# Ledger of designs, part 12: miniprotein binders against Rap guanine nucleotide exchange factor 1 (epac-1)

Target 1, 139 residues: Rap guanine nucleotide exchange factor 1 (epac-1), of Caenorhabditis elegans (p34578r516to654)
Amino acid sequence: CGYSVMAGKAEKILEYVLETRIDALGDDISELDVFVEDFILTHDAFMPDNTVCNFLKSYYFRTPYRATRDSITDSCTEEVRCKRRVVQFVYVWCSLLRVNFFLNPVTNSFVEELFCHVIDDRKRLGGMEDILTRIGSIR
Short names: E, the ipSAE of ESMFold2; O, the ipSAE of OpenDDE; V2, 0.75 times the mean of E and O plus 0.25 times the DockQ between their complexes.

## First folded at step 14 (miniprotein)

Design p2 (from n4 with R5W; at its last look DockQ between E and O 0.86; V2 from the best seeds 0.81)
Fold by ESMFold2, look of step 16:
Structure p2 (fold): chain B 139 residues (1-139), chain A 105 residues (1-105)
Amino acid sequence: as target 1 above (139 residues)
Amino acid sequence: DPELWELFKLWRKARQYLGEGQHDRALDVLEKALSIDPDDPYVWWFMGYVYRRMGDLEKAAEHFERAVELAPDDELYLKFLARVYEELGRKEEAEKLYRRARELK
């Protein structure tokens, strides 16, 4: 466990953002609150872009672990929810950074990588069409 | 475009200063960005954001107003200006901007 305490706290903040603030956000970026705006505009000081992208990638690929026995459908829904959260976060991230998001080779290449993952996952998972539309709108 | 690349590097530097709480240094770098492109609404908006973080709501409004003048149909800039107007107690002006943002959808 060689990461700093600050890096661990930053990852917990990002996880919180994904699971609460991003999950509640619709199509309207005007609903984005100050907490998320501050994180996105200032995170470079405590969480470099590649660290953010690596965390987002790991979160994107989370799989259910037996959260409920009610239905296998609930497990697939949770997997897709994680993917939706990541794509929505990247949409917000790009919306705030504008051209600067794409001029940065780290974040620009991450969007291309994420798009390929969404394409692949659409082949095996139902419920990915809205996610594909959203990631396509970023490009 | 070398101009875009230089503006990007200045913005990254200003953003890092902002995250470190070095608001005056962030503003110095953003002034250099304005010397390269004085009509870049994003730089005006970002300076407004820095002033808002400093608690200087009047200067935040001035810079957000310039961003809105340069890009009048940008929902992000309208939202930030409207929010600062609310904080300044200018509720009627804020409501007009929120209404404009809703109509753009």
Scores: ipSAE 0.756, ipTM 0.892, lowest interface PAE 0.9, mean pLDDT 86
Fold by OpenDDE base, look of step 14:
Structure p2 (fold): chain B 139 residues (1-139), chain A 105 residues (1-105)
Amino acid sequence: as target 1 above (139 residues)
Amino acid sequence: DPELWELFKLWRKARQYLGEGQHDRALDVLEKALSIDPDDPYVWWFMGYVYRRMGDLEKAAEHFERAVELAPDDELYLKFLARVYEELGRKEEAEKLYRRARELK
């Protein structure tokens, strides 16, 4: 159906944003990305907040395909990268929505949940310190 | 805060209209938000964003300027205004705003 097609497109767009546009922003987020901004501010028309959050959650827990035993370190790096991308996206999301991000129970609850996951992951994964700092600054 | 909640609802509606490409309706809703709090820099900024989406850079700049006036130390508003100035060919003014934004870090 038309809705499912649109949903699929929306997910592809969000994945594209995470994989290509978010990394380009860097840690300083000093540069504005019109594409990312437009997505964040307009996605409600084609992808509701809960769907975005669910996708981000899934992406956060995405584990790289274990190709070879020798790439354990690489797999860990990729795992952390996905987590960083999600947190960075949420940071930008919050920065654009301001207080409205927290007034929305969907996004408000999501950031709390994500914070808990980051705390848990910091216990087991290296490279999570900056991610924890970032997610902590959102709250 | 009932006022904040009302502004939130209006913002949600405006965002929906914006996403649907209904820019005029988005602006109408945001004008209602301004009637509640005319000194809310975020509403001014959001209106500026809508105008930018419409391709009306002059109106965008005007509204971003108002946001900056109301919140001169807000990096978001400075950067958005600077970007629109660049698009308008106002490069020197844009650079001044970018410098100001960097100094806030």
Scores: ipSAE 0.843, ipTM 0.941, lowest interface PAE 0.5, mean pLDDT 91
ESMFold2, look of step 14: ipSAE 0.753; ipTM 0.892
ESMFold2 (binder alone), look of step 14: mean pLDDT 88; pTM 0.852
ESMFold2 (binder alone), look of step 16: mean pLDDT 88; pTM 0.859
OpenDDE base, look of step 16: ipSAE 0.843; ipTM 0.941

Design p3 (from n4 with L4F L18M; at its last look DockQ between E and O 0.86; V2 from the best seeds 0.79)
Fold by ESMFold2, look of step 14:
Structure p3 (fold): chain B 139 residues (1-139), chain A 105 residues (1-105)
Amino acid sequence: as target 1 above (139 residues)
Amino acid sequence: DPEFRELFKLWRKARQYMGEGQHDRALDVLEKALSIDPDDPYVWWFMGYVYRRMGDLEKAAEHFERAVELAPDDELYLKFLARVYEELGRKEEAEKLYRRARELK
């Protein structure tokens, strides 16, 4: 049960999506490109939903304090950016899968869990309001 | 709703076939989904997506058009139809659909 080449590639693809394609995406998901669409619509074949959700959860809780070497304020900004990327990805994911996202108990449970994390983080982090609005709009 | 559960299972199977490059098998499963609910715009849209991945832009447009007909105010379906119109060289038709999608936001 060693780390497979396919599993490593899938996580790298998802990380790339979060840090480049999702980070660049604004409020208009109609600007989503074919690369991200293809990933989201076909990932079941190489990255099961629970693997995607587990990676997203770990990414959501990243605190890139040492990597930035920035002030405490800049470290908090980077922490919120990671959370924003995950919530934006889930928003796009739901937008493409529609009812099928919610009929899947794995992804449905994950978005409920993520919502609770955003609520909790709003209590201690500034800059979470837009993120809370985004996750709350998922239906 | 048992019918929605069966449609979900069929859609998920089609999606797995797509990830494996088995486009014809994906279409077979989606046709079964249409036999259960022929007015599901999402199934029509996903079939259009499959045809686009196969390079059959004409059939992709036909299926996206059906999805838009069934759900005319859905930004996702408008966007996918507009994009395939662009690929077919039908730029003015694509721009009309992009404008329509922007107004719905």
Scores: ipSAE 0.704, ipTM 0.867, lowest interface PAE 1.1, mean pLDDT 85
Fold by OpenDDE base, look of step 14:
Structure p3 (fold): chain B 139 residues (1-139), chain A 105 residues (1-105)
Amino acid sequence: as target 1 above (139 residues)
Amino acid sequence: DPEFRELFKLWRKARQYMGEGQHDRALDVLEKALSIDPDDPYVWWFMGYVYRRMGDLEKAAEHFERAVELAPDDELYLKFLARVYEELGRKEEAEKLYRRARELK
């Protein structure tokens, strides 16, 4: 099905953005990334907001493959990294859409849900403080 | 506010058209948005974005400039304008805008 193929491509693009482009933006987000901007501003044509949110949620809760017992600390770091990427993406998303981000019930609801998850994760994971600060600044 | 809701709808349509590669239709929708609120810097900025996507850097700059005029302390508009100035070879002007943007932090 053509739609399923497009959806698959869209998810790959979003994954690519999260894994390669978001980290490069840094915490200051002083640098603009044309690719990220284009995705955020145009994805509705091939990936609706709810699908984006669902993907981000799944990515947020992505647990690294438990390779070896000795890598528990590394696994935790990777887990936090995924969470950071999602929150950073949402931050950029909100920065580009402005009030429109909150006028959309899908994205508005998603950021609240994500905020709750970050709060919960802060209780159990180290390195979540900056993530909490970032998600808090979006609301 | 009915006008505010209408602006939101028009913005959504414009975004959809942009995703479909229908830049002219996006501009038409955004022009309608301007007819509702001609002083909305975000609409001007979005139009600038559309023109940038079309490769019309001069028109992009013009619209970003209008956004900056309407919202001179908005980092987003400053950065987008600066970037377009860089692409146009207007390096000194771009740097001034980047400095201005940094001072807002």
Scores: ipSAE 0.831, ipTM 0.936, lowest interface PAE 0.6, mean pLDDT 91
ESMFold2 (binder alone), look of step 14: mean pLDDT 88; pTM 0.860

Design p4 (at its last look DockQ between E and O 0.85; V2 from the best seeds 0.79)
Fold by OpenDDE base, look of step 14:
Structure p4 (fold): chain B 139 residues (1-139), chain A 113 residues (1-113)
Amino acid sequence: as target 1 above (139 residues)
Amino acid sequence: DPEALREAFKLWRKARQYLGEGQHDRALDVLEKALEIALKLDPDDPLARYVWWFMGYVYRRMGDLEKAAEHFERAVELAPDDELYLKFLARVYEELGRKEEAEKLYRRARELK
């Protein structure tokens, strides 16, 4: 199925964005990333919002064993990194869609769900404070 | 008017679909309709200035930097303290070779942090 092929490709692109482009944006998003912007603003043509959210959720809950790890990063740090990337992506997503982000039940609901997860994870993981602050600023 | 807002939202979603498909002209047509609705709601409504910005983005994607600048300028005019709109306009100015104007906007954007 053509859709299945495209969906797979889209997921690979999103994964690429999370792993290689999101970290480079920094906390202040002082520098715009055209590739990230283009993906966020055009993905609807090949990857619906609910699919993006589902992927982000899965990525958020990636175990250290599933995450791309290097020899220097410990499991806990890598786990938090994945969570940070997701929240940062959502922050950029919201920034680019503005009011429309919250008018969409899918993305609006996803932020609330993600916020709950971040709160829960803050109880058990170190380094989640900035992530909580970021997700809180979206709401 | 919640109905008008819903319609504008639907039009915006449709525009995004067209944009993703490379149908830039169709995206712009739909956005113009969305803009019309937004302006009727409130010319100073966040939705209106956002649609101006989004149209600018579409024009940038088309490579029409002049029209992109024009539409980003409208967004900045309506929201002079919006960091996103300032940065997008600055980037287009930079691409147009309008370096001094771009720097002014970047400076303005930095002051908002």
Scores: ipSAE 0.822, ipTM 0.930, lowest interface PAE 0.6, mean pLDDT 91
Fold by ESMFold2, look of step 14:
Structure p4 (fold): chain B 139 residues (1-139), chain A 113 residues (1-113)
Amino acid sequence: as target 1 above (139 residues)
Amino acid sequence: DPEALREAFKLWRKARQYLGEGQHDRALDVLEKALEIALKLDPDDPLARYVWWFMGYVYRRMGDLEKAAEHFERAVELAPDDELYLKFLARVYEELGRKEEAEKLYRRARELK
């Protein structure tokens, strides 16, 4: 396929951030740790904005499988959790880059695209209201 | 002046790239240019105080905690109610051994929510 090892490592780091650091983060951005801050503030050197956005979009639409006794409800909860992680990451991303986030047409247009996806998903998924509120606050 | 703002943004992006590559001195050189543009636009502009803060972040990555504190203090002076700027200054104060000053800033950040 020919893609660089660097690109693969960056995506694994972002996935780790989404699943461990962002997932644990509540509404209080002041609780954000140094690892996530360093990644967001320096990622452009090894993971361009469009690559980050493409990965986030792919992650947003994941339907992770879970083997549990409550698979039907757990599957919907896990799907919404992936969406929450992405929206929370974008909120943090915007909070750290401030005006520079919106001066960048790639990240600015991604927020609009993501908002549309959240609106669509609210039609079929319960538990999307806080996610909708969060993405709306970014716009 | 939209063109000046766009130029400051491009300089900031270049600085980010240098920073991610470990080229701290080059990042600071470019950030000084971005700061000059931002200050000419408006000394109280959100971009100007953000560039002060970002330079503090670069100094922290270099391990120059005194310079980091100096630049974070400038950002906090211009934006005293910014939780992010307070948090970054407080963490540098902790690393400098100024635990009481750091704790005061963390408390201020929590109360401003």
Scores: ipSAE 0.705, ipTM 0.862, lowest interface PAE 1.1, mean pLDDT 85
ESMFold2 (binder alone), look of step 14: mean pLDDT 81; pTM 0.775

Design p5 (at its last look DockQ between E and O 0.85; V2 from the best seeds 0.73)
Fold by OpenDDE base, look of step 14:
Structure p5 (fold): chain B 139 residues (1-139), chain A 113 residues (1-113)
Amino acid sequence: as target 1 above (139 residues)
Amino acid sequence: DPELLREAFKLWRKARQYLGEGQHDRALDVLEKALEIAKLDPDDPELARYVWWFMGYVYRRMGDLEKAAEHFERAVELAPDDELYLKFLARVYEELGRKEEAEKLYRRARELK
């Protein structure tokens, strides 16, 4: 159906944003990216907030395919990277929408849920401290 | 005022939808209504500054950099210590060829860190 096709395209765009644009922002989270901004401010037309949140959640818990027995370290790094990307995206999202981010029950609930996941993951994964700090700053 | 916030939020959402659909004029019309609501609570500039910023963003998307700058300036006036608004305005100034003014804003933004 037309919606399914559109949804698929939207998810691809969001994945592209996470994988290519979010990392480019670097450690300075205050940096602007026109493409990311445009997506965040316009996605509602083709991808509702709940769908975005669901995708982000799935991406957050994405486990790298351990194809090669090579270093447990690489898989852990990739796992943390995905988590970082999601939290960074949410940070940018919150920064752009400000009060409107929290007035929306969907995004408001999502950030709380994500915060809980980050807390849990910090207990088992290295490199999560900065991620925790970041998500804590938007609450 | 929670009621005003809710009303403004509804309008904001609608404007966001229009923007996503490429209906820039309709987005602006809705945001103007939101601005009027925001003005009902002059003691809380938070809502108004965001509407000004959002309008500026819409104008930028339309390619009207002059109007974008004008509206971002209003947002900055209401929130002079908002790093994000400063950077948005600076970026538009750069695109307008106003390099010195842009740099001034970037410096100001850096000082807020």
Scores: ipSAE 0.726, ipTM 0.887, lowest interface PAE 0.7, mean pLDDT 90
Fold by ESMFold2, look of step 14:
Structure p5 (fold): chain B 139 residues (1-139), chain A 113 residues (1-113)
Amino acid sequence: as target 1 above (139 residues)
Amino acid sequence: DPELLREAFKLWRKARQYLGEGQHDRALDVLEKALEIAKLDPDDPELARYVWWFMGYVYRRMGDLEKAAEHFERAVELAPDDELYLKFLARVYEELGRKEEAEKLYRRARELK
């Protein structure tokens, strides 16, 4: 239906941002580009906060499958990469919205939930230390 | 005064939605109201300086670089060492051809890192 097409388009844009622009960022957030800034500052008109948070949660828990002889290692590396992308995006999101990020109960509750997920995942996944540091700096 | 803060947040959220829909004049009208509310709490300038900055962002999207610079300047006045506000003002100065002023602001932003 029409709703499905519009929702898919917005999710495609967010997925692109995560996999290209956010993935290319290092520790230095000052290199953020105008495309990501415009998306974050204007997404409310076409992708409500709840929809963004739901997509980010779904993306965070992705377990990409790879059919290779080293498939276990490949899937764990990609799993952690998905989690890193989401946490980095939320860090950027909070950095641009400032107090308004926390005044919004949807996004405020989401970052608390995400923090708990990062803590839990650190118990079973290697490579989560930088992710934990980043999410901790938000709260 | 959490009631004023919540009211200003609701106005800012409306303005952001109008901006995303391309309704720049409506966004600015709502932001002017948010700014008046932010001025009622002078002890917490964070909201006021963010509203100035966001109005500058709206003017930049409209292509009115002179007004964008004016509003970003007011945000920088309230928070002279804020890397985000310095970056946005410097970028607008570049677009206006004011390269030396932009370079000064980029240097200040780098020193804050």
Scores: ipSAE 0.654, ipTM 0.840, lowest interface PAE 1.2, mean pLDDT 84
ESMFold2 (binder alone), look of step 14: mean pLDDT 80; pTM 0.760

Design p6 (from n4 with E75K K79I K96E; at its last look DockQ between E and O 0.88; V2 from the best seeds 0.80)
Fold by OpenDDE base, look of step 14:
Structure p6 (fold): chain B 139 residues (1-139), chain A 105 residues (1-105)
Amino acid sequence: as target 1 above (139 residues)
Amino acid sequence: DPELRELFKLWRKARQYLGEGQHDRALDVLEKALSIDPDDPYVWWFMGYVYRRMGDLEKAAEHFERAVELAPDDKLYLIFLARVYEELGRKEEAEELYRRARELK
């Protein structure tokens, strides 16, 4: 159906954002990507918040075999990279929506869930410290 | 906070219209938000963003300016205004805004 097609396209866009746009943003909102901004501010029309959150969660837990196109990088690094991208995306998301991010129960709940996952992952993965700091700053 | 919740509802509606490409309707909703809180810099910023999406850079700048006036130390508003100034050819003013933004955490 048309909705399914649109959903598929939306997911591809979000995947594109995560894989190609998020890494370049750094920790400063001054370096915001116009494409990322537009996606975050307009996706509601074609991709509900729940769908975005679900996709981000899936991406967060991607295995290196699914997530990496770089054969040179080790599996642990790639795993952490995916997690970093998700947290960074959420950071930008919150930065653009401000209080409205937390007033929405969907995104509010999601960031708390993500926080818990980051805490758990920090126990077993190296390189999660900055990710924990970032997600902590959102809450 | 009932006012905050109302503003949230209006924002949500405006965001929906924006995503649908219904810019005028988005602006109408945001104007209602301003009637509730005319000093909310975020609403001004969001209106500016809508105007930018419409290609009306002058109105975008005007609304971003108001946001910056209301929240001069908000990095988001400074950056968005600076970008529009650049597009308008107002390079010196844009550079000043970027400078201010860099000084903020």
Scores: ipSAE 0.858, ipTM 0.947, lowest interface PAE 0.5, mean pLDDT 92
Fold by ESMFold2, look of step 14:
Order: C-alpha cells, then structure tokens, then sequence
Structure p6 (fold): chain B 139 residues (1-139), chain A 105 residues (1-105)
C-alpha cells in the first residue's frame, strides 16, 4: 500500500524539479544544485527509469490554457516552456550519468522518442530551435 | 564491449546500494569496478560522491582529485571538487576550480 504513496511523492518531486530547479537553470550546467543531482543519482531507489520517462512524456505534451487572457502567444509560450523543461532535464540527466545513460535501453530509447517529438513539434511551434539543438547534442 | 557492460552492471549495483543508504556496499562494488579499469574518472568521481554523502569530506576530495587528474577539462568533476574544497575551508582552491569550470564550454 505504501509503495503507491512513494510513487505519487516521487512524481511531485520531479514536477517540482522541472518547474523550479530546471526552469531556473541557465545554459551553464555549473549552476546545477545538489538537490537535482541527488534526485538524479538516487531516484532508482524510489522511481524506476520507465516511471520517470512516462512522467516526462506526459509533462512534455502539456498544453496549459486559460487563466491568462493574453491570447495565442501566451499559450504557445507556456506549451514550449514545458517542452524546454523536459529536454533540459534529460540533458542534465545524461550529463550526470554519462555512458551509463545510453547503456540503459529504457533511457536510451526515450531520448530517441523525445527527439522525434521535438522534430514534429518544430513544424508547428515557434521557439523550438534551441530545444532541438539541445536534444540533438544528447544523441 | 564486455568490459564496458561489466562496468555498467557494477555502477548500477553501486547506485542501488547508494539509494538504499548502504554506502559500504556501494564502495565495495565500486572498488571492483576500479580493479577492472583503474583509470575510469567517472568511477573515481562516483566514489567521491559516496564518501561525500557519508560525510567523509577528506576521502571525497581525494577521489574527486583523482577524477580531475584523469579528466582535467570536465566541468562536472571540477565543480564537485570545488564544492568539497569549500566545505573543507579550502576557499582559494575552490575558487580556482570554479573559474576553470566557467571557462569550459
């Protein structure tokens, strides 16, 4: 029974990481903090890789809408921000795990899948070029 | 590469022990990884990380120093060593490593 509670808490922690720590991270990986590093290096104990990848995929496709009446550009900006957060997290994840990230078929397959999603989204969304560059650098 | 695959298995086991708080067992597994490849800077770095979580900052520094020696242009290793130097009160040495890390792309 307690195992399901741990999964729910882990997803809240990951959401917090994406929205607070990853969103605040600039282009300089040297500013990464201990909280994110500890999560990435120890999450295997409480959040399996496929659970992390599934959450990241659902977060990537979020389309926040409403609450702000500044029209279409606000909606696109928020959608792209979710995608940027996910790709930035994966970049950090790969940077910390190095070759071990790619030797794991779950995380390796996820990067390939995510890359395809970014390519598709570039066709319809502005502001994806930096995201495409970042995911391409992982591969 | 069979060697790379074996190192991956050992790393994964060590990471599992670390997540369970079994630091001694994580280090035992990582020592086995070093017996396979003594010059793997990532294994040295990961051992330093385990010692850091144990609170043994001197041993953490020793292992991070080895990682930096083996890969002097790696931002990750420079930053982790700099942080441990800071905790040890070695501020001048930490500052130098932070500056080196900022100069890398």
Amino acid sequence: as target 1 above (139 residues)
Amino acid sequence: DPELRELFKLWRKARQYLGEGQHDRALDVLEKALSIDPDDPYVWWFMGYVYRRMGDLEKAAEHFERAVELAPDDKLYLIFLARVYEELGRKEEAEELYRRARELK
Scores: ipSAE 0.676, ipTM 0.855, lowest interface PAE 1.2, mean pLDDT 86
ESMFold2 (binder alone), look of step 14: mean pLDDT 89; pTM 0.874

## First folded at step 15 (miniprotein)

Design q1 (from p1 with L30F V43I; at its last look DockQ between E and O 0.77; V2 from the best seeds 0.80)
Fold by ESMFold2, look of step 15:
Structure q1 (fold): chain B 139 residues (1-139), chain A 105 residues (1-105)
Amino acid sequence: as target 1 above (139 residues)
Amino acid sequence: DPELRELFKLWRKARQYLGKGQHDRALDVFEEALSIDPDDPYIWWFMGYVYRRMGRLEKAAEHFEEAVELAPDDELYLIFLARVYEELGRKEEAEKLYRRARELK
C-alpha cells in the first residue's frame, strides 16, 4: 500500500499544480507562486524527471468532456487548455532550472518531443498558436 | 563542456539533499560548485533559496545580492531578492527591485 499511495500522491500534487497554480499564472515569471517554485526545485527527491515527463505527456493528450454541457467545441477548447497547462509548466520548469534543464537528457528530449506534438496539433486544433510560440521560445 | 557537466552533477546532488530537508549538506555541495565557478549567479541564487527555506533571511539576501551583482539584468534574481527584502521589512529596497524587473520586460 505504501508504494502505490506514494506514487499516486506525487501525481496528484502535479495535477493540482497544473490545474490550479499554473492556470492562475499570467504570462511572466513575476507572478510565480512559492508552491510551484518549491515543487519544481525539489521534486527530484520524490518524483523523478521521467515520471514527471510521463505524467505531463499523459495530461497533454487528455480530451476531457464536461457532463454539464454537450458540445464538441467545448471539448476542443478543454483539450487545448490541457495542452496550454503542460507547455506553461514546462516553460516555468525551464525558466527555473536554466542550463541544468537542457543538460538533463530526459527533460531536454521531452521538450523536443512536446514541440513536435504541438506542431502536429496545430494542424487540427484552433488556439494552438500561442502555445507553439511558447514552446518554441524554450527550444 | 566537462566543467559544466560536473556543475550539473553537483547541482543534482544538492537538490536531492534539499528535497530530503538536509539543508546544510545541500549548501556544502553548492559551496563545492562555487569552488569550480565562483562567478555563476545561478549557484548563488540557489544557495539563497536554500537559506530562505531555512528561515535564514539575512543569509538569503546576501546570496541573492551576489546573484544580482553578477547578473544585474536577470528578472528571476531581482524578484527573489525583492521578495526577501520584503520579508525583512526593507520595503523601499524591495520596491526598487520590482520596478527594475518590470523595466526589463
Scores: ipSAE 0.754, ipTM 0.895, lowest interface PAE 0.9, mean pLDDT 86
Fold by OpenDDE base, look of step 15:
Structure q1 (fold): chain B 139 residues (1-139), chain A 105 residues (1-105)
Amino acid sequence: as target 1 above (139 residues)
Amino acid sequence: DPELRELFKLWRKARQYLGKGQHDRALDVFEEALSIDPDDPYIWWFMGYVYRRMGRLEKAAEHFEEAVELAPDDELYLIFLARVYEELGRKEEAEKLYRRARELK
């Protein structure tokens, strides 16, 4: 189990999911990664929802390091990528928890906050259209 | 909705057990949830997921089947049932469910 390798490092697990598993998931839940679904359905035992949300928020606003910024365009692309990963994760999260996602004040509030951030970012960043569509479909 | 809130509490409790690897306890909680609403396809689905995690594929299929029966046009339930059918070697039945799921898009 992937969890055994990263035991005690809940945030590292989530980062791993975002960086290596979410990108491959695409828009079709039929291709849902078992590792991702297991994390989403079981994380509550070792990583509370508020901690997940806080991590996702931080990840959403992650700015690429200068060392990785070859150009302004590249930096923007990476910035949008992080935002896409977060929104995609939340989409899967909501898909698996269903009404329970919204019954939880933490996750319910988080998706609204995230929606506002996406709207704001759509004004300044290219490539946010699909992200806006996705987050809009969750609400 | 008081019933919905109760089910939510039970769901949270079950998830706690599941996250701790206490599958039997999680299932017990879901059984209690079913006593409240036996026609909630989501509870049936989640139980199926737990059984799948336990390696009890036949039992998983049975519960996913109930979820599909209760909500035949729900993509999530169709996909999970199809996946378990594949694992059980029931490829033709799995494919039918995948097709059905794709038609919902």
Scores: ipSAE 0.864, ipTM 0.949, lowest interface PAE 0.5, mean pLDDT 92
ESMFold2 (binder alone), look of step 15: mean pLDDT 86; pTM 0.823

